# VHH binders against F-box protein At3g56470, part 26

Target 1, 367 residues: F-box protein At3g56470, of Arabidopsis thaliana (Mouse-ear cress) (q9lxz3)
Amino acid sequence: MVTRRRSKKKKKTKRKKQSSKEKEKYQTFINLPCDLLQLVISRLPLKDNIRASAVCKTWHEACVSLRVIHTSPWLIYFSKTDDSYELYDPSMQKNCNLHFPELSGFRVCYSKDGWLLMYNPNSYQLLFFNPFTRDCVPMPTLWMAYDQRMAFSCAPTSTSCLLFTVTSVTWNYITIKTYFANAKEWKTSVFKNRLQRNFNTFEQIVFSNGVFYCLTNTGCLALFDPSLNYWNVLPGRPPKRPGSNGCFMTEHQGEIFLIYMYRHMNPTVLKLDLTSFEWAERKTLGGLTIYASALSSESRAEQQKQSGIWNCLCLSVFHGFKRTCIYYKVDEESEVCFKWKKQNPYENIWIMPPLNLIDLPLFDHRI
Below, E stands for the ipSAE of ESMFold2; O stands for the ipSAE of OpenDDE; V2 stands for 0.75 times the mean of E and O plus 0.25 times the DockQ between their complexes.

## First folded at step 11 (VHH; framework vhh_7z1x_3)

Design y4 (from y1 with P109S F111Y; at its last look DockQ between E and O 0.03; V2 from the best seeds 0.00; counts 0 for: pae E 11.3 > 2, placed apart)
Fold by ESMFold2, look of step 11:
Structure y4 (fold): chain B 367 residues (1-367), chain A 124 residues (1-124)
Amino acid sequence: as target 1 above (367 residues)
Amino acid sequence: QVQLVETGGGLVQPGGSLRLSCTASGFTFSSYDMNWVRQAPGKGLEWLSDISGSSDYIYYADSVKGRFTISRDNAKNTLYLQMNSLQPDDTAVYFCAREDLSGSYFEASTYDIWGQGTQVTVSS
């Protein structure tokens, strides 16, 4: 794929030149039927797939094609004691520990499209970070309160990327700041506060179909349409039972889901009806797999059992050396299976790796 | 003195109706979300319904949705529960409860003020 930044990255194909007699001897091996080659390659773990891709162009093309199809979300954990981070692929049970001193003092604000929005509360620095490529895209500084959330609409490599935050909520007014890619300054907009009179802060933000949906600590759902510079509070609150131990909000193909977690009861999944603005409980995920974290959630529609993880809520906890993934099946016709620990939502984050893994320096040298 | 007092309980035949009232005093009633909770004999507490201070947000447990209607009159400091199509398993002590203002909606709800409860018995 062509990059949209000032610099370009290109997938590189490497070939080893061989003598004419060696080329003749390898010709019969290289000409295996394509169907048989694909079957052999489909059985290889990642490291063996990478080794096999160095054989010839035909093998390289087959290995790369099959490699990309099986990529699933990874976990990232930022150390609290140094400037390192850990990437973990639960499908292959492989981890990588990395050092990136330039992120000292930063915390994660939001995750989407393989990018993290990072904020340093001491310097007010704001930047996008891709933990797989280690690309950074700095943004104009902005002061943020401790409990203030910020979100973005798409990858910062797009000219349509928009940052959004609510900076102030007063009795009468709400103040919103936005930053559109390559703008000179943050734009400030002020709207009437139509929330109920109790204290309101925003806990969850998702972007869907051109609109930011914002859920408050009081259960109110608001929206901001940046194309219309329009703010409104939607009717109703999501129903919940007492004893909720946390929630997550996510988007899939224009649909918005809310997940309540409970200490001693099964999680519940709610879907927002965008016509009536009412929440309805779902008894099934319908083949959707949700990888949940506090700052953002990744979703995939999976009708296959290739990874062994499908049609479930995937929740994760890292405790230093120990790694625990909790899978919860929500279907009434399937057994509810999970390993459950209390989750600190700021410790573990799901993120999608880029489609082109073969050129990343992090992974091709670890054997 | 902050107080909630339930009234309107009693004996009713299966399929019958009752309306419960909960009168609040000693606090700004319209500023609080209010809830109905019941406890059947020998069982734990069961949350039934929630209504916001302005009545803009109303929620029901699945066990009562379509049969029970929560409402409030902020001028009279009174919370109501209209119960229709009552069955013997609706027999319980019914409590009104004030939701604690101090927490996030996404944390466990706590109730800092409870009424004494009113008995509802559904039997021939």
Scores: ipSAE 0.000, ipTM 0.238, lowest interface PAE 11.3, mean pLDDT 72
Fold by OpenDDE, look of step 11:
Structure y4 (fold): chain B 367 residues (1-367), chain A 124 residues (1-124)
Amino acid sequence: as target 1 above (367 residues)
Amino acid sequence: QVQLVETGGGLVQPGGSLRLSCTASGFTFSSYDMNWVRQAPGKGLEWLSDISGSSDYIYYADSVKGRFTISRDNAKNTLYLQMNSLQPDDTAVYFCAREDLSGSYFEASTYDIWGQGTQVTVSS
């Protein structure tokens, strides 16, 4: 009778050891270095990326970050004559026409993270608008000059969202206004003007690592740190580019790029050295694709050659007598022109579509 | 018949000024954005400026910004280009062109009607 009891105890101990080894195996995947995790996730199709995002917080963050990388920016056009807008996906060459009567009288001031900052010059109203969801986030009113640039740090859905603009530049002083998410009023800061006397306007503003970088039309770069309420003009200037017909500034993962466009020459790319604050010409983008316009910039580090649009500049330009959009491959020094033309480079808006495009209105398949 | 006719071209000294006119006929002028384009000898077409139907939106190429002024009189169906501080490099045939309103904004076609052009020569 005694012999039967011994066999049951051994089976319980083997099950506990297998469960502990399975737990240890699960623990090993949770502790993957971020770089390796991203590499693994980058190989997953979107469906599996979504599944992977449910594993843990770290995986979720990694998955989401990579989802953004694989989505190509769209172009948006707001009709000047009516309250219609056109969304265009260059990758799919698809158009979507929508109507936004709520944006009547508004103009785009800036675009980032799938949101548009909209301004009404008649009412002085500012609002964030998501053209994909039609969500609106109103802001306190602000009088803005027609050439005044504004930027924001991140999506208004974040409590860390910060709006920034320079409202006045005098001989002696610069006036900055900032708006923090959920604030009641604009914060005004006044600083000594350290810009060169030939200063006219701020043309480009980007946010990077807690700081707003502002490029003047004369090539001066200034920075504003909201956390420190600090303003300074950086010593470095980009090299003079005779014949340039415009420039765009963009940020990617803490790196700042300046793209010069030319009518008869290939675009040039400068990268800011954040230590020396000097600009250096780049002959390669290192796999980076930059979508740039006057009021928007997006960048993607695409490892996958899926769309044929990689490691290139996507720019709206005046080419001859036509407004056109070009893809310039920096490394190959080659240009590809697509059919999506007729856009003013200064009015062209790049916007990131949501990850779930399922909710987008049906693309007009008639094209 | 839909037509654009440019006038006002001529010979001018460097630093001088000219005013070009473009008269439209055969269509509702106020409904269309209008453009000035030029072609210098041996060069391609260059966009200079555009103005919306209601004149609410005006844009200039960098090459002419601050020197040229586009305007329109819808009652007269006329587009204007005031050109100041003219330089020899401004020597070209100047065209007015109507923007094509058909199709998608992102289509390749930009202009559907052109004038015959008017010659502007800047020479000392």
Scores: ipSAE 0.238, ipTM 0.538, lowest interface PAE 1.2, mean pLDDT 83
ESMFold2 (binder alone), look of step 11: mean pLDDT 85; pTM 0.855

Design y5 (from y1 with L101W; at its last look DockQ between E and O 0.05; V2 from the best seeds 0.00; counts 0 for: pae O 8.7 > 2, placed apart)
Fold by OpenDDE, look of step 11:
Structure y5 (fold): chain B 367 residues (1-367), chain A 124 residues (1-124)
Amino acid sequence: as target 1 above (367 residues)
Amino acid sequence: QVQLVETGGGLVQPGGSLRLSCTASGFTFSSYDMNWVRQAPGKGLEWLSDISGSSDYIYYADSVKGRFTISRDNAKNTLYLQMNSLQPDDTAVYFCAREDWSGSYFEAPTFDIWGQGTQVTVSS
């Protein structure tokens, strides 16, 4: 009877050795070189990234570091033929198609803080739209010219949100309209026109530290302080840039930049001195990455070392015969073209995705 | 009639030189920026160089920089392209084109008038 007990002990020891070898095999993934781990994690959808972050501290750190990549602005393109929208994450080189029938007939006017200001030229309707949540915030109606630019100060979820536009420029007067959150109507302000008597259109508008800065096609910079209901034209002008085919103005932490684009030359960057109101050329961005289009600008100071996109200009440009988006590395004086659709650069909009993309239909695993 | 006519193309040996001419008619030549573009067999159009109406601004593609020189004589309504150090890869039909800026500020410049082109062949 004694002999049968010995065979059961041997089977338990073999199972324990297999479990220890399986545990050792799982432990080997913990020791992956950081670069390889990051490479693997970079290929994971966000959902799986989150899951992977629960594996161990090293994986967590790697996963989180790659999630930061998702903080980069996305491109949104509006179809001319249908109510479809394409979102593109340049960092991940991922596309997502969205359909917003509620935006039929609308065009984008401005983008900031993950929101789109949308205008319908047929109904004169204005609304804020979040393409990620599909939230809509209606505004009072406003007639707008096709070339009229608008800007807003912050997300419409804030009570401090202010809309700004110049509705008229005459020989003698400039008419400004502003809308404060929860206001019943647009406020109209009229100021003396101090602009040069040339064809002046406002092409770029940015908000910084409570003030709207407005750049004309002639290079004049004006400011509007809504708190003071004050309008003025600044004396400084950017240097003439012969051959430029457009410019973008952007703001970062109180600093204002002007980016000139060229068909056949590298872009140039000017920074505004807010004391002297003079523009100075910048040869470096100091680690800043600027995403700019005609109707949107975003900036990030964080070095996305992993994407190779740091100290870089991400621009919608005409380059030769091409309409494209480019990365320009300012320090290296090198250009990389986006794998983006050939389209009018001014139709591209940079938009900040929300930090929590997990709930976004964008990452539907069906691809 | 508005017209551009290219001349000066031909066969040249590697390392050789050619001078292309483009004669404009039917418009105020000095008021327009002019361009040279080429198309190699089986390839798309390649921009090479442009020159402003007053010749104040000149640009070159990297592919031809240092080898090609664009110039114009407004009195003769003629655009020129001096091509030096020609290579087999320079074999193409060369076009002069008038740049049109009549479009929106937010649009890329377009070419509204083209010549018929002149063939340049670089071969040993």
Scores: ipSAE 0.013, ipTM 0.316, lowest interface PAE 8.7, mean pLDDT 82
Fold by ESMFold2, look of step 11:
Structure y5 (fold): chain B 367 residues (1-367), chain A 124 residues (1-124)
Amino acid sequence: as target 1 above (367 residues)
Amino acid sequence: QVQLVETGGGLVQPGGSLRLSCTASGFTFSSYDMNWVRQAPGKGLEWLSDISGSSDYIYYADSVKGRFTISRDNAKNTLYLQMNSLQPDDTAVYFCAREDWSGSYFEAPTFDIWGQGTQVTVSS
């Protein structure tokens, strides 16, 4: 905006007229004792914490330390008409629109740990994209079918990052491809098919305790253990919920959750018992906050927050034919709706921002 | 010709029992999940129960759980519903329905083949 540029020029002029008394006051404020600084910073909203972290190294360290407790996932949406994307933090109601033409023709395959796995179906290119830092990490090409899911185990900055996909299912066999960071090529493994013959797609994939869990469209849960090169289909299915309209699956500290969505009912949350493989309904989240979307789930175990976003399901869904972001508290059967854009809410993706936001291109680092 | 035919409806006193049958023809019965659905007078459809092709997975609506038992005999191409402890609010037309092959487990079931229905009336 032209007024922001004029404000910046006016600020420089007034700053040069600043007295020694005001410079001395600024110095005193920076030199607060660390324990007093922690108290002051703990009372700031997140946006003010980020601005305060630009003051000096001591403030930066204090702000970042406290920020970890208060950081929550953002929503991302990729424009259908140009090479832009929008980031939205519902806790701060902050929008950022960014242009990134290098992603022209790419779609999202999976989201985890602040990274998106992006695929171009015309060139068969794969890359990791961090929408906050705008870093890209290219991967070897792979052809993927339209309905093929791909997942990864952790951020591509880790040497243990592993990509996983099921490329082919025949009557007798299932073919899995994996890619370990810095490998020359994709590894192909073939297993006896134990899936039901009416299998069509995987609905959800999560990585937990070294294993990929794959929920099928027939309600079965399969797993792949890359350390053992082992594939199997687990017994049982979650209870069928008539009137359900899709599901989300997520993981937290080794526990697997399934969320049934409905058009006219509150969501149902189930937890998998990893010893019996039975699903049990949960009437409370026990302090856990879940952020769910079609290609991603994020979760935090949180104490009560100033923002009020804690111990709830955070969903980007329709509500009465309006686009909403719903914070649903399971144990109170209550909801808080926030209208979020006119876009289809199922095309939004939850993504976790990095802990140190001051190095992001999204923020003006100048006062 | 693909067909489902229900039988076994009738009049019963409260607390009584009935067994409904649904005979299938014209398709590979064992390949499909089968369902029971009812419609009370002046009401919409109510899903009751679902059974997988091999009978490995069986589900009930909360309103009938513990009172109704779904089963199938794939050799006879027949679906059954054993209804116990019947109450006046169980009065309805009962339908058997074939679930779509392409349906998703996590979405509302769609049914491509329906029977004609059989009347169950529970009164003193």
Scores: ipSAE 0.190, ipTM 0.549, lowest interface PAE 3.7, mean pLDDT 76
ESMFold2 (binder alone), look of step 11: mean pLDDT 85; pTM 0.857

Design y6 (from y1 with S52D G53S S54E L101Y P109D; at its last look DockQ between E and O 0.06; V2 from the best seeds 0.00; counts 0 for: pae E 12.4 > 2, placed apart)
Fold by ESMFold2, look of step 11:
Structure y6 (fold): chain B 367 residues (1-367), chain A 124 residues (1-124)
Amino acid sequence: as target 1 above (367 residues)
Amino acid sequence: QVQLVETGGGLVQPGGSLRLSCTASGFTFSSYDMNWVRQAPGKGLEWLSDIDSESDYIYYADSVKGRFTISRDNAKNTLYLQMNSLQPDDTAVYFCAREDYSGSYFEADTFDIWGQGTQVTVSS
């Protein structure tokens, strides 16, 4: 804001000189080499990225393309009595509250491709919900036990979308239910139980390269290949060492990772060798950032340091009665801790927002 | 037999102090995270504090932060809770509890061994 009480000659001379200097500076920034423009834009928070995108067509295209690079998964906490959900964007270190009355009575089962799979244990309803668009896709009902997990292969808008769950495990048999595309009903398949224990529950499921990988509560890894209607238990077990207090499984570009938590919050990362089915420890994430929760996980390429989340593990961690979401640098012991309302491990999940977040009804442009 | 035994409870005036002790037997105390939990009359359980096996990580509920101090002596198999600035709403049965590491990969917040509790009463 500028007030002017200058003489006519002073005002005219200063205004002309200042205006010419600003035009020269503006043109210099517009003509930056691509690498320098990308560096400048990559360091902008979302608010400044939006403002910069209005400069010219060249800047608009650069800002929009790099805006995707800055986008990270959001953490949803949804244990709310008034159907209010807390969303946390770790890249902006901001949270917001949304209201989803259509999800009253539902709990979350799984997240993938910006969609939540939601289950109502009283009505046995299943539905897909996109919290960013509020699109809802109902699914055929299915009874699920409290500790039963369900996953899906891709967005429900795809004709390739497949739902998968293990409904029972006996000494001799495993019963699997799947639902594909717009089928009329669930398909039931029964396989010989190759798990070594009398009782197993599946705690995490990931879909990778056409196959569901299932981690049991005893550390066994099984797979289901829906194209072959084939079930198998993979050899080898990652050890659960004394002092560990949690384990997460995630997928990135066909690779499967297992993350052990320890009482000192210094996690160990293992990678599955899909040829030998052996687990090997990783000393680095190679620029990956992994976002894991009890029900599902997401991964992304390295983010810029200005977000505070790059080349690290972003985990839903429970210790005693405290609940936090924390970050670990694999080559450092640094930690960023978020204190949330009291919650259990099935009250949160990571979800990937769409690339065009600004145009969604959930986003307020008055920031 | 695995046991936790709380001592040091009693009657205290508002603003007073008490030190609770919890003596462990029948297990390797130094291998476990330990917790303090209380139950006020007619109410549910309220977690107060935890301490890891090496005393490197110590956490408090907001209701007691700054007033209570958890500590442990692994050589004596004893967990402590120093309670200062006690108020009438601190009246409760206080339990020590052992963190359970025998469960699922994700069941780190389960307590498998509890003491019998010690009564703390803050009253004039």
Scores: ipSAE 0.000, ipTM 0.171, lowest interface PAE 12.4, mean pLDDT 72
Fold by OpenDDE, look of step 11:
Structure y6 (fold): chain B 367 residues (1-367), chain A 124 residues (1-124)
Amino acid sequence: as target 1 above (367 residues)
Amino acid sequence: QVQLVETGGGLVQPGGSLRLSCTASGFTFSSYDMNWVRQAPGKGLEWLSDIDSESDYIYYADSVKGRFTISRDNAKNTLYLQMNSLQPDDTAVYFCAREDYSGSYFEADTFDIWGQGTQVTVSS
């Protein structure tokens, strides 16, 4: 009766040795240097990043760390031929195509805090649009000239959101329109025109510390304080920049910068002294990265070590007949071109993505 | 000698198709971004398309998007432009151009080598 028990023990030992060798092969990927792992993960689309985060704790940490880093502004392009929009992350060199048929006939007027102010010249409709969530906040209608600039103070989700535009500049008067969140109508304010007797158009508008700063094409800077319903033209003018092919104004933590672009010269940066209202040339950004276009500006003090993009100007520019965007390192006096849509630089829009991009339908490959 | 030579131009009817070729010589073709540019009579240069040498990303102008297709064959040192649904407004001289980013963005055009161009005429 005794003999038959011996044979069953041998089959268990062979399965254990194969499992240990397979475990060792999987261990080799877990032991990747953190830098190399991050490099690999950085090249993954978000979907694959999410998948990769499920592999192990180390991979999870690496994946999450790279997700948080997406604090850099994206570029948005609006197709003229279709209702398609393209989002581009310069840091990751990733594109995302979106379709917004609801925005048919609309153009971008301004961008800030992840929101687009959209205008339809046929219907005179204004709305805020979040391209990441597809949220829309309608505004009262307003007739706008083609070259009329508009700005807003903060995200429309805030009750403190204020829209600002100059609707008319005559020889004698300036007409300002403002809209406060949840207001029924636009507020109209009329001020005496104290601008120089040249045909002045407002080209750049930024909001800083409760005040709208408005730069004219002639270099005059005006301010509007909505709380005081006060308008004034500041005495200081930026130095004349012969040969400039455009300028952008941006705000960062209460500081106002003016960037001049040239076809054959390095860009120049001016900073406004808010005491004297004089512009001073800056040879350094002090670690600040500025993303600027005609209708949008974003700034970040955070060093994106991974992208190598820090202490830079990110600008829409013309290079010969080619339209592109560049990174210019102010301190090093060097430039890096990155490929973006070959479109009118004035049509480039910088937009801040939300922190939690994972939850965005944008990356749902099911659409 | 560094050279680009365009071929394939001609007369075509509206709605027709044409395929342009650009043959490169005298440089490492695979290392450079290549572009198609056109110039219509009385108009300036218009960029149409490029293909990135490193990432193979392709870009199109809105004017030709969906109708034109750029491609390259590095083994043959040749750039192609397939043009479909041609319209009278597409009548132009078409150029192939090499793009070199090694220079200063602000000092010089990045298009350092051009072909002689090939005439494309779209007419009924």
Scores: ipSAE 0.026, ipTM 0.375, lowest interface PAE 5.3, mean pLDDT 82
ESMFold2 (binder alone), look of step 11: mean pLDDT 85; pTM 0.858

